# Designs tried in a protein design chat: VH-VL binders against q89xp2. Part 42

Target 1, 226 residues: q89xp2
Amino acid sequence: MTSPCKHGDRPPGRHDLVFVSPAGWRAMLDARDDLAADSLLARWPKMRWPTIRRRALPHEATGVALGLPLPPSAGKKRVALLVEIDHVASVARPPSLQQARAYAPRNWWPTLDRLDGLALRHSVDARVYGSLAWQSLTGLDYVTGRSDLDVLFEFRSETDIDRFVADVAAIETSAPMRLDGELMSADGAAVNWREVHGGASELLVKSIERVVLLDRHQFISGATGS
Key: E = the ipSAE of ESMFold2; O = the ipSAE of OpenDDE; V2 = 0.75 times the mean of E and O plus 0.25 times the DockQ between their complexes.

## First folded at step 12 (VH-VL; framework fv_polzastobart)

Design k8 (at its last look DockQ between E and O 0.72; V2 from the best seeds 0.73)
Fold by OpenDDE, look of step 12:
Structure k8 (fold): chain C 226 residues (1-226), chain A 118 residues (1-118), chain B 107 residues (1-107)
Amino acid sequence: as target 1 above (226 residues)
Amino acid sequence: QITLKESGPTLVKPTQTLTLTCTFSGFSLSRSGMGVSWIRQPPGKALEWLASIDWDDYKYYNPSLKSRLTVTKDTSKNQVVLTMTNMDPVDTATYYCAREDYWDFDYWGQGTLVTVSS
Amino acid sequence: DIQMTQSPSSLSTSVGDRVTITCRASQSISSWLAWYQQKPGKAPKLLIYDASSLQSGVASRFSGSGSGTDFTFTISSLQPEDVATYFCQQYDSYPWTFGQGTKLEIK
């Protein structure tokens, strides 16, 4: 389990886990009959499983936009939730590679270990999101034979991004799964690592606020134009 | 109106098994979020949660007593049954069943005093 | 297990007085906390849930506050019918646990 941070320490960003207060859950349940109609959705607040911070939809009401991904057995439906900021009980980073390892298929372990080692060598904070993360958080079956490994790489100003993504690509060559993921700057802006590895001059940069095309150098240098 | 009522023996001998039934009305245990818990209270002492069962037949047990506890439900009869094996005089207490609204106990039975004695 | 420690264990006050009871959790439980009133020979009655939400039908003189590890239960103006033992309960994680109780009497 990831250690939750108290609300107020930092605003939840993309991919952050958000734990909703009991009052928040009750408010959502009262407002959404469909949550109670689905047994698994109803199980979520009972088990106090986290939600994930998402970008707000166009014209969505003011609040903290959250997502709840259901497992393949439930059709991989993504439930959109909206809560008031006061109902955010705590925020946590996604699980580390180490934390998620025990929940991964055995044949994934070598790849997870190599990525973990790589991240450490480059002073990159690596976290897991997607199917493996939710499998580790809920104990439910999210990972299938078609699942990718989704990794969030938070880099620093001193990180050699080009070398790092090259090494990630090298690890993927022997991996039993596809490696997806994002490179995230300190300000929360993120780009798909494959886009960077591909040598694109402009990158599709995603933040909690917007999606924009930025010059590669601007993104890497931290000048995200916010 | 929501009501719960505990029924069963009020006297049990040491080493015997206690079986208590909670009969409730005013709500359905098939409704999501609903559960029934068993809580006991020795005379003049604090409350102790024992076990719970929810709408989807998930069962939760106090780890300290798990080996001795079994909880089941019959939704059609609006009943929840608790069994506790190997009773000891230390288990003498008032036993309550209570409704869970996901978490908190918003409705309680009146409780039944169970005395364990030779 | 999460330990819930109430303070004080007992208190005697006068009608009309403000009463404050505290509950401390051995670890953070966010707002996963309830307060119960138990009168002699009766079952507990839910007064406050989710740390600060007043249960339907409960008098407004009762209130709860706090988050994390420290919680407070308050009676703004004590009434004769409020003589009882009060318990806090956490439902942050299993096993759910109760405080030892606070016995409230009137002088």
Scores: ipSAE 0.877, ipTM 0.947, lowest interface PAE 0.5, mean pLDDT 95
Fold by ESMFold2, look of step 12:
Structure k8 (fold): chain C 226 residues (1-226), chain A 118 residues (1-118), chain B 107 residues (1-107)
Amino acid sequence: as target 1 above (226 residues)
Amino acid sequence: QITLKESGPTLVKPTQTLTLTCTFSGFSLSRSGMGVSWIRQPPGKALEWLASIDWDDYKYYNPSLKSRLTVTKDTSKNQVVLTMTNMDPVDTATYYCAREDYWDFDYWGQGTLVTVSS
Amino acid sequence: DIQMTQSPSSLSTSVGDRVTITCRASQSISSWLAWYQQKPGKAPKLLIYDASSLQSGVASRFSGSGSGTDFTFTISSLQPEDVATYFCQQYDSYPWTFGQGTKLEIK
């Protein structure tokens, strides 16, 4: 269901979906009693649902660090997985706003439609992560009355970022939820959209490897692509 | 020892409803990851998956036949039941039940030939 | 639905020969593929799972390879008891679908 974005020249990001091979799932089930015994966790290999990339811990130098976020009804848990690189079958981008719409509460639809239109006008690739993404990927109930809409905005070098975030803020004024989104450059570095809208001179820039403070201009320079 | 066995009528008339029971032993359908599937094979033709039911009562149906199929289970009796409505001579086949430990069909019943004759 | 196309539809060969059967999926199925043996009047028997893993209790002369769309099943040295129909099955996406089978005979 989730279409890969056009492959770029960047390494996989921390929001990327990772599909584990059958050999990878069998190895984990054989080694992990918590996976084998848990009725809900067994759904993941059974349905071939993806996992997400996460930052590796220091003791996880070998392999690929993955996460499996459970729905609120199972508690606020993210199950840590570690797989061998040759057990990664494929990688895909998060669901698009358009793909996720059918799985959102109906009162979210006007906001999603406006964001999709805005993204189209600015040539921004807009995708979801967090609760709505997992609701669209699994069909399980992730979205609650307290949920944020988590949006990933991949912008291009020609994008007027200041205008874009101003328009996002305008859409949020009538939204039934908080917009918690990231602006992502082509190299996979991301910053919270509110920091940019608020005029911060230094931005907290996140990638799969590190979190660093960059001057606003340094982040935008990395967004030029090449 | 893991076994599955299909039981039910071997001859039905067109338009009748077929009910088949899979009785199994040597495993529990309550174990996470476990499922039981129904597969049929018309004489001399390829296998066709019909329906599955999982440990947590999640059910799957072949879309081409979904309106005609119902699958249920009784875990306490080690049984899975398939119901197929509006039988037609084209539905003449050997019907199998098979264990699904997550994905592949690792154990099969012997099969039961069901003939639909007008 | 994912179509599974086997080749050849039948083959006849000699005891001791290497046998190769291929299976092509209409879209990528990664390594979500099994191979089955079915003798006349019997239920299928699982031989290979995950494209290349040998099922417990299956003779080592059987093997599988491939990923994506193209898969190969091999019998390294044909034995008389290997006369059967062989078929592949994808388990990447519902509905589960099977190849039409390859009838293997000894000449």
Scores: ipSAE 0.587, ipTM 0.811, lowest interface PAE 1.7, mean pLDDT 89
ESMFold2 (binder alone), look of step 12: mean pLDDT 92; pTM 0.936

## First folded at step 13 (VH-VL; framework fv_polzastobart)

Design n1 (at its last look DockQ between E and O 0.57; V2 from the best seeds 0.73)
Fold by ESMFold2, look of step 13:
Structure n1 (fold): chain C 226 residues (1-226), chain A 118 residues (1-118), chain B 107 residues (1-107)
Amino acid sequence: as target 1 above (226 residues)
Amino acid sequence: QITLKESGPTLVKPTQTLTLTCTFSGFSLSTSGMGVSWIRQPPGKALEWLASIDWDDYKYYNPSLKSRLTVTKDTSKNQVVLTMTNMDPVDTATYYCAREYYWDFDSWGQGTLVTVSS
Amino acid sequence: DIQMTQSPSSLSTSVGDRVTITCRASQSISSWLAWYQQKPGKAPKLLIYDASSLQSGVASRFSGSGSGTDFTFTISSLQPEDVATYFCQQYYSYPWTFGQGTKLEIK
């Protein structure tokens, strides 16, 4: 089970789990008939399940933009939420590979174990997002036969990124699923691992604030700023 | 006007099964977010939550008592039923049912004292 | 299980006094907490929900505050009808658990 992060660890970013306060849930349910009337959406606060941080839409000038990715049985929708800052109770990291393993299909276990070992050897913090993460967090059926394995790789400045992504590609060769994933720097900027492995000269770099195209060397060497 | 009322036996012998019925009015257990809970209070002791049942038939049981408890509902009769097996004198308590629209117990029945003795 | 510890266990004070009761959770429960009043032979009555929100129809002299592990319930000016046992309840994680109660009496 995923716990909230310690106070002061880091500010919330992409993929961070956000726990809404009971006052925040009550306010949303009172104001939004679509939440209150839907059985699964009414269930969410009853289970104290988290939400996910998302980029704000242009018309969402204030508050904290959150999402609820629903399982395939509910149409695989992402419900948009917007809460006041004082209704954010805590923030937590996505589930680790180890935490998620028990919730994955049995035939995924060797791939998860190899990724966990790879991450340890390269001093990378590997976590899951997407369908496996939400299956781990809720116990609901998110993972299908067509699901990707979505992994967030938080690398360090000393990490040999080129060797790391080459090893990820090698693991995927024998994996029973497509391996999707992002390389995330300490400042929360992330890029798809395939872009790095593929040798792209410019990378699509994502953060909570923006999506920008950066030169490969700038991303790998580190860009200054938030 | 929300009302809940507990009914059932007030005296039970050890090893017998207790069945209590909560009959309520002023709300529907079919409304999304709605739940009904059973809570007991032994004489002079703290309240102890036992079980809950929600609008979507999701059921919660106190883990220490789970093997002994069953909660069911009949929405057409506005009733929730608690069954507790293998009663013991330590189970002597006032048993309440309560409405849980959100996560707090905002409306309670008057309670029924159940005494377990030989 | 999350243990809820109240202080004091009992309290005797005068009409008009400010009353303060505290509740400590054995782990963080954010603000998933309620306060109840229970008079002898009666069912509990919800006073405060979500740590600090006053239930509809409850007198404004009652209030709650706190988050995390430490919570406070206050009666700003004690009235004769406030003689009761008061207790907190967490609804962060099941089993839902209650404090042992604080018996409030008037001198």
Scores: ipSAE 0.707, ipTM 0.878, lowest interface PAE 1.3, mean pLDDT 90
Fold by OpenDDE, look of step 13:
Structure n1 (fold): chain C 226 residues (1-226), chain A 118 residues (1-118), chain B 107 residues (1-107)
Amino acid sequence: as target 1 above (226 residues)
Amino acid sequence: QITLKESGPTLVKPTQTLTLTCTFSGFSLSTSGMGVSWIRQPPGKALEWLASIDWDDYKYYNPSLKSRLTVTKDTSKNQVVLTMTNMDPVDTATYYCAREYYWDFDSWGQGTLVTVSS
Amino acid sequence: DIQMTQSPSSLSTSVGDRVTITCRASQSISSWLAWYQQKPGKAPKLLIYDASSLQSGVASRFSGSGSGTDFTFTISSLQPEDVATYFCQQYYSYPWTFGQGTKLEIK
């Protein structure tokens, strides 16, 4: 079911940033005492910080399912939110590697730069999610010594996926952090890059609508959205 | 019932410092989402936001007047204090304090007219 | 700073008439907008918040609409007690700013 979108806005997909309207925030805060009582959550809309689009749970058939990860200082709690589609003010893609770089630890910079270069060479759009993304979006401390770098690689039909993931793996060998992330096709279907690199014939494919096991070739060829 | 009341001098000489106190009831600045703002209105003119203080003691100032403004709160007394230095006749206005319920000003004081004159 | 421009600056209408006031923001403010009514010698009163939400206790003849940069405040049927100056205000970003106001009178 194609969710109605505001003029000029695309439907929020998995990992997309979602900015919620003041009415939407007010509705959520009023409906959830636990949210209203949280100082950081009360500040979240005041700072115009985004939420992240997540897959809906079975009981969340209506509305837009959103997530909000709190920083480690706030217990690293993941807040689950549900808003009406009309309360979606705007949608944005996750921050690019370039945008997030300034907020990353210095020792991460060489890895970020190498990934950025790799993405460029393969015509892949690389974006960050997870702790580094939230650190860049909020300015709050999300990245710790145990944090992974989470990267979303949006590939195209012409992308040599096998070579790309091999190169990602090569970069990880010298990285100060673990490289996690997903390969995402144009239709929004995504697979963990490690699973692809492992050479599995079938892949666990995640989309905003479902999780399915698909043939490797089908996923790579972009046949997941038909 | 939510109430706010401004108190302070109604006459200030040029170059002097204005100190206004907002005393409120019916809510607490220890509650998440609560804030108090100062807004002024010259006679017959538009409203101008001056400063705000929230439940976490974050302070926000109008950049055009930031160097002259200080806002503080005493949560135990339910008071917010605004100081404005180097007053000028152009600063003559009715000064309001208002509650920020999340963001909008849903409750206002009656306002106090402050005249700056020699 | 975000500038809020109201139109018109003043208007005179008859009891029972539909009144429309517009507010334009210099940049998108989504729906982070409120409308206030101010009667002579009184403090502003919140009528509409979040662009279209009616404040509790406010008459249903008042309404707001719009998002982004263009907003509209409407009185469906003007009453004598509605004589006042009306202001829009954005609270999207600091500094919070008000429109210049619209003075509403009855003929």
Scores: ipSAE 0.869, ipTM 0.936, lowest interface PAE 0.5, mean pLDDT 95
ESMFold2 (binder alone), look of step 13: mean pLDDT 93; pTM 0.939

Design n2 (at its last look DockQ between E and O 0.61; V2 from the best seeds 0.00; counts 0 for: pae E 2.3 > 2)
Fold by OpenDDE, look of step 13:
Formats: sequence, C-alpha cells, structure tokens
Structure n2 (fold): chain C 226 residues (1-226), chain A 118 residues (1-118), chain B 107 residues (1-107)
Amino acid sequence: as target 1 above (226 residues)
Amino acid sequence: QITLKESGPTLVKPTQTLTLTCTFSGFSLSRSGMGVSWIRQPPGKALEWLASIDWDDYKYYNPSLKSRLTVTKDTSKNQVVLTMTNMDPVDTATYYCAREYYWDFDYWGQGTLVTVSS
Amino acid sequence: DIQMTQSPSSLSTSVGDRVTITCRASQSISSWLAWYQQKPGKAPKLLIYDASSLQSGVASRFSGSGSGTDFTFTISSLQPEDVATYFCQQYDSYPWTFGQGTKLEIK
C-alpha cells in the first residue's frame, strides 16, 4: 500500500528518519502513560529529535510504524510507535558517514574514512544507523565499547556487489568495532552485507512491506518487485 | 482542578528587584512534560514570555532579559519563583504564571499587575 | 527570535459572521502554534494548540489551520461572548513568542 505523501515529502522507507508533528507527539504521549512518564521521551519532541521508520507488525495495519531507541543511560529501551500518516511532519535519510564522524569515537575515524572512500569509489551511498546515528542525531551517548558500526549501503545496478562486500570485509579486519549493516537496493529492499559476502544462493531480503527469501541474482539485479 | 496564582509586590521602585511567586495546585511539577512559565503583558500590549522551568529543573529564559531573570521551583510546595532585577518603569505589566503542558499554556493564573514607579 | 505577525490588528464584525485571523511566522515552525483568547481584564485562554487541535471545553466554532509559516484562526459564527483579543504563540523554539494580537469587536 503506497502511503500518501505530503507535499514535498517522499514516503518514509525502512531506516528513514521520521519527524512527527506536535499533534502526533501529543497523541502518542496522551495515549500511552508509559511514554509520558519517561523524562527523555517527554523531552524528545522539544528537542525535535526524529524517530525511525520500521516495519509494521501484523496488527499495525494502519498508520506509520516508527521506532525510537533510548540510550543506554535510559535503559536502552526500544519504543515502538504508531502514528497516522498525517502526523508525519517530514522525512529524512539517515546520517551520512561524514555527518556522523564527529560524533564517533576517535578510534573509529580511520574505519569510517575507509568506508567512506570505498563507498565513493563504488558509487554507493553509505549512511549510518544504530547507535552512532542516534548519537549524532541527539548528542546523547549511544555508542559504547561494545557497539557495532551499523552502515546502510545503498547500491546501484552497476555496483559490483561481490567486490564491494569483499572490500568491506577487508576494512573490518583492521576495524576496532564490528561492521554491521545492510545492502539496500533502489527499491528499498535490503540484505545483511555479511550474508551476501558469505556467498549464499538465497538471501533474506527485508523491505518495509515484507521479509522474503530471494535468489541472490534477483536481489542484486534489482528484481525484488515481482 | 488546576489553579495557579501569582503573589508578590504590586509596586516596585526603579532599580529594585521584583520577586513573584506562583503557587499552583491540581498538578505536580515532578511529572514529565510539566512546566511553569512566566509571561508578562504591559497595559494594552502584547504578551511576552519571560522564563520557564520544567519538571527536570531545566530553566529557560528570554534572551533579552536573561541577565535579569532567575526562576526556581519548590516542587514540594508547588511553587515557582521568578526574580527580576533592576526594574524599570518599562517593566510595568501584568505578570502571569501559566502551566506549560508539554508545550502550550493550558492554564493561567489571574495575573498580578506590577507597577514600577518612583 | 521567531517573530509572529498577526493580521489584522483589529477587526469589527457582526454576530453570526465568519471571522478569520492570520498569523505568520518569520520562519517555519511546523505546527508548533497555539491560539489564545483574552478578554478584558482576564488571563489568556487556550483555544487551539498544535495549529489545529481544539482545546477541551472550547466551542466547536473555533478552529485553526496551517503549517510552516502561515496559520489561520477561524470563528465560524461569531457570538457576542467572543469579543476579545486573540493571540497566536509559537513554541517551536525558545524564546516562546506571541503575535501582537487581534482585537475583535462586534458592530
């Protein structure tokens, strides 16, 4: 189901940042005492911090499913939200590696830079999600000594995926953190880069609509819309 | 029932310090999302936000008056206090305290007219 | 600071008429806007919040619309008790700021 878009906005896809309107926030906070009681969540809309688009659960047939991860200091709780489409104020892409770099631990910088360079060479759009993204978006401490670097690699039809993931794996060998992340096609379908690197014939493909097993070639060629 | 009431001097001399107290009931300033704001209105003029204090003791001040303003709360007494230094006749106004519920001011005190005069 | 400009500054109309007041923000404030009614000698009363949400207990003849920089407050059918000054207020970012007000009178 194609969600209606507000003027100038695109439909929020998986991993997209979603800014919720005042009315939307108020509706959520009023409907859920657990949200209103949380000091950080109560402050969230005042700070104009975003949510993240997630897949809807089976019982969430209507609305826009959103997620909000709280930092470790707040118990690392993952808040599931559901808002009406009219309460979506704006949508943005996750932070780029460049945007997030300043908020990353210094020992991460070489890895970030290498990934950025790799992405550029392969014409891949690399963005961050997970703890580093939230740290960059909020200024709160999300990254810990156990944190992974979560990267979203948006590839094109001409991208040599096999070579790309091999190079990502090579970068990881010298990285101070685990490199996690997804390869995302133009249609929003995504696969864990490690799964691709492992050489599996079938891939677990995640989209905003569904999770399916697809032939490796089908996914790489962009034929996910059948 | 939610109520707010301003108390303090109604007459202040120039250069003196104004201290106003907002006493409220019907809600707690310990609850997340709650705040109390001070707003003033010169006679026949527009409203001007002065300062706010929230449940977590965050304080916000109008930048134009920040150097003169101090806001504090006593949650146990349900009181918020505004201090404004170096009063001038131009500061003559009705001063309101209001509840800030998330963002908007949904309940107001009746206001207290403060006149600054020699 | 975000400046809020109301229009008109004053308005005189008849009972039963539709009244429209506009508020323009100097920059986008999304829907972080409230409308207040202030009667002479009284404190402001919240009518509309989040640009278009009607405050509990407020008559349905009052409404608000708009987003970004341009907002509209409407009284569908003016009543005698609606004589007051109306203010818009943004709470997008500190400092909170109010419009200059619109004085509404009945002919």
Scores: ipSAE 0.578, ipTM 0.831, lowest interface PAE 1.0, mean pLDDT 94
Fold by ESMFold2, look of step 13:
Structure n2 (fold): chain C 226 residues (1-226), chain A 118 residues (1-118), chain B 107 residues (1-107)
Amino acid sequence: as target 1 above (226 residues)
Amino acid sequence: QITLKESGPTLVKPTQTLTLTCTFSGFSLSRSGMGVSWIRQPPGKALEWLASIDWDDYKYYNPSLKSRLTVTKDTSKNQVVLTMTNMDPVDTATYYCAREYYWDFDYWGQGTLVTVSS
Amino acid sequence: DIQMTQSPSSLSTSVGDRVTITCRASQSISSWLAWYQQKPGKAPKLLIYDASSLQSGVASRFSGSGSGTDFTFTISSLQPEDVATYFCQQYDSYPWTFGQGTKLEIK
């Protein structure tokens, strides 16, 4: 579904999918009996499904920290993996809104179509993460009646961010689910769309390295010049 | 000491159903990551993968032959069985079973030649 | 289906020579590739997996390299016992597919 890029084209960022090489899977399978003990984890390497980049813990300085979010039927746990850098075979962006649509509940489709149209009007790259993304990637049942729609909006320097989030708010008023969207700058820093819509002077900015409060103007300015 | 051995008929007539049994020792097909595959080699031609069965009963079939193939296992007997329906002279080949740990074929049986002719 | 194309189809060379066989995939297979040796009347033997990893018990004169679509198998110094057919196999995507083979002979 996704188009992985070659190793070394760019480092994996927030929400990026990471495909592990055969050597990487063999190393983890040989070292980790817990992978073989879980029926879904034992199957994952054979299915060639991706993993996702996560923040490294302090003791994980020498590798690439990855995660595996399991579906509700497997307890919704997130499995931590650590691979050597040369075992990252490729990196791909999250599924596009269009790729994910076929895997969403039917009553979500009007909201997805409106978001797709909005993204087109503002020249925003809209992608999904969270439960819908993993349902799209694996075909397993991740989306429940309580699931949010997790959308990643990658904006460009010409994007009128204030108008964009106002239009997102308008779409959510008629949505059958809560919209948990993030605005992501070109350098991979992201904020929740509601904080921007609400006029907050400081924003909770998330990146692969850290979570910090930044001035609203600093976040918007940094997204246009880097 | 890992071994695999193919058994079954060496001569079948067109339209008959071929049943081959792979009997193995030195590993368990109930262990996570283990699989057994069937591969054939027509005389003088490239190897062709037919079917695989994994430790968790997940099964894979070559799409060009899918309607004719069934693979099953009996873990208590250390056996994997291939059934191929509607045999034709073009199916004449040496048939191998092979072990895989997740992907590559690290141990092979000696193979059995199956000739399809009237 | 991923087509695997080997070259050359046959090769005749002298003991002690360096032998090079190539395998090209019709689309990227990353490093999901193995090399096998098949002697006449025998089952294939795994030599190299993951494109470049030497299988246990295989002589060090055998090596593999490559990633993506282009792969190379090398015998650094040909020995008499290396007379065989050599072929690659991809295990990136089902169906698993094999190269047509390279028949290696000694002059």
Scores: ipSAE 0.505, ipTM 0.789, lowest interface PAE 2.3, mean pLDDT 89
ESMFold2 (binder alone), look of step 13: mean pLDDT 93; pTM 0.938

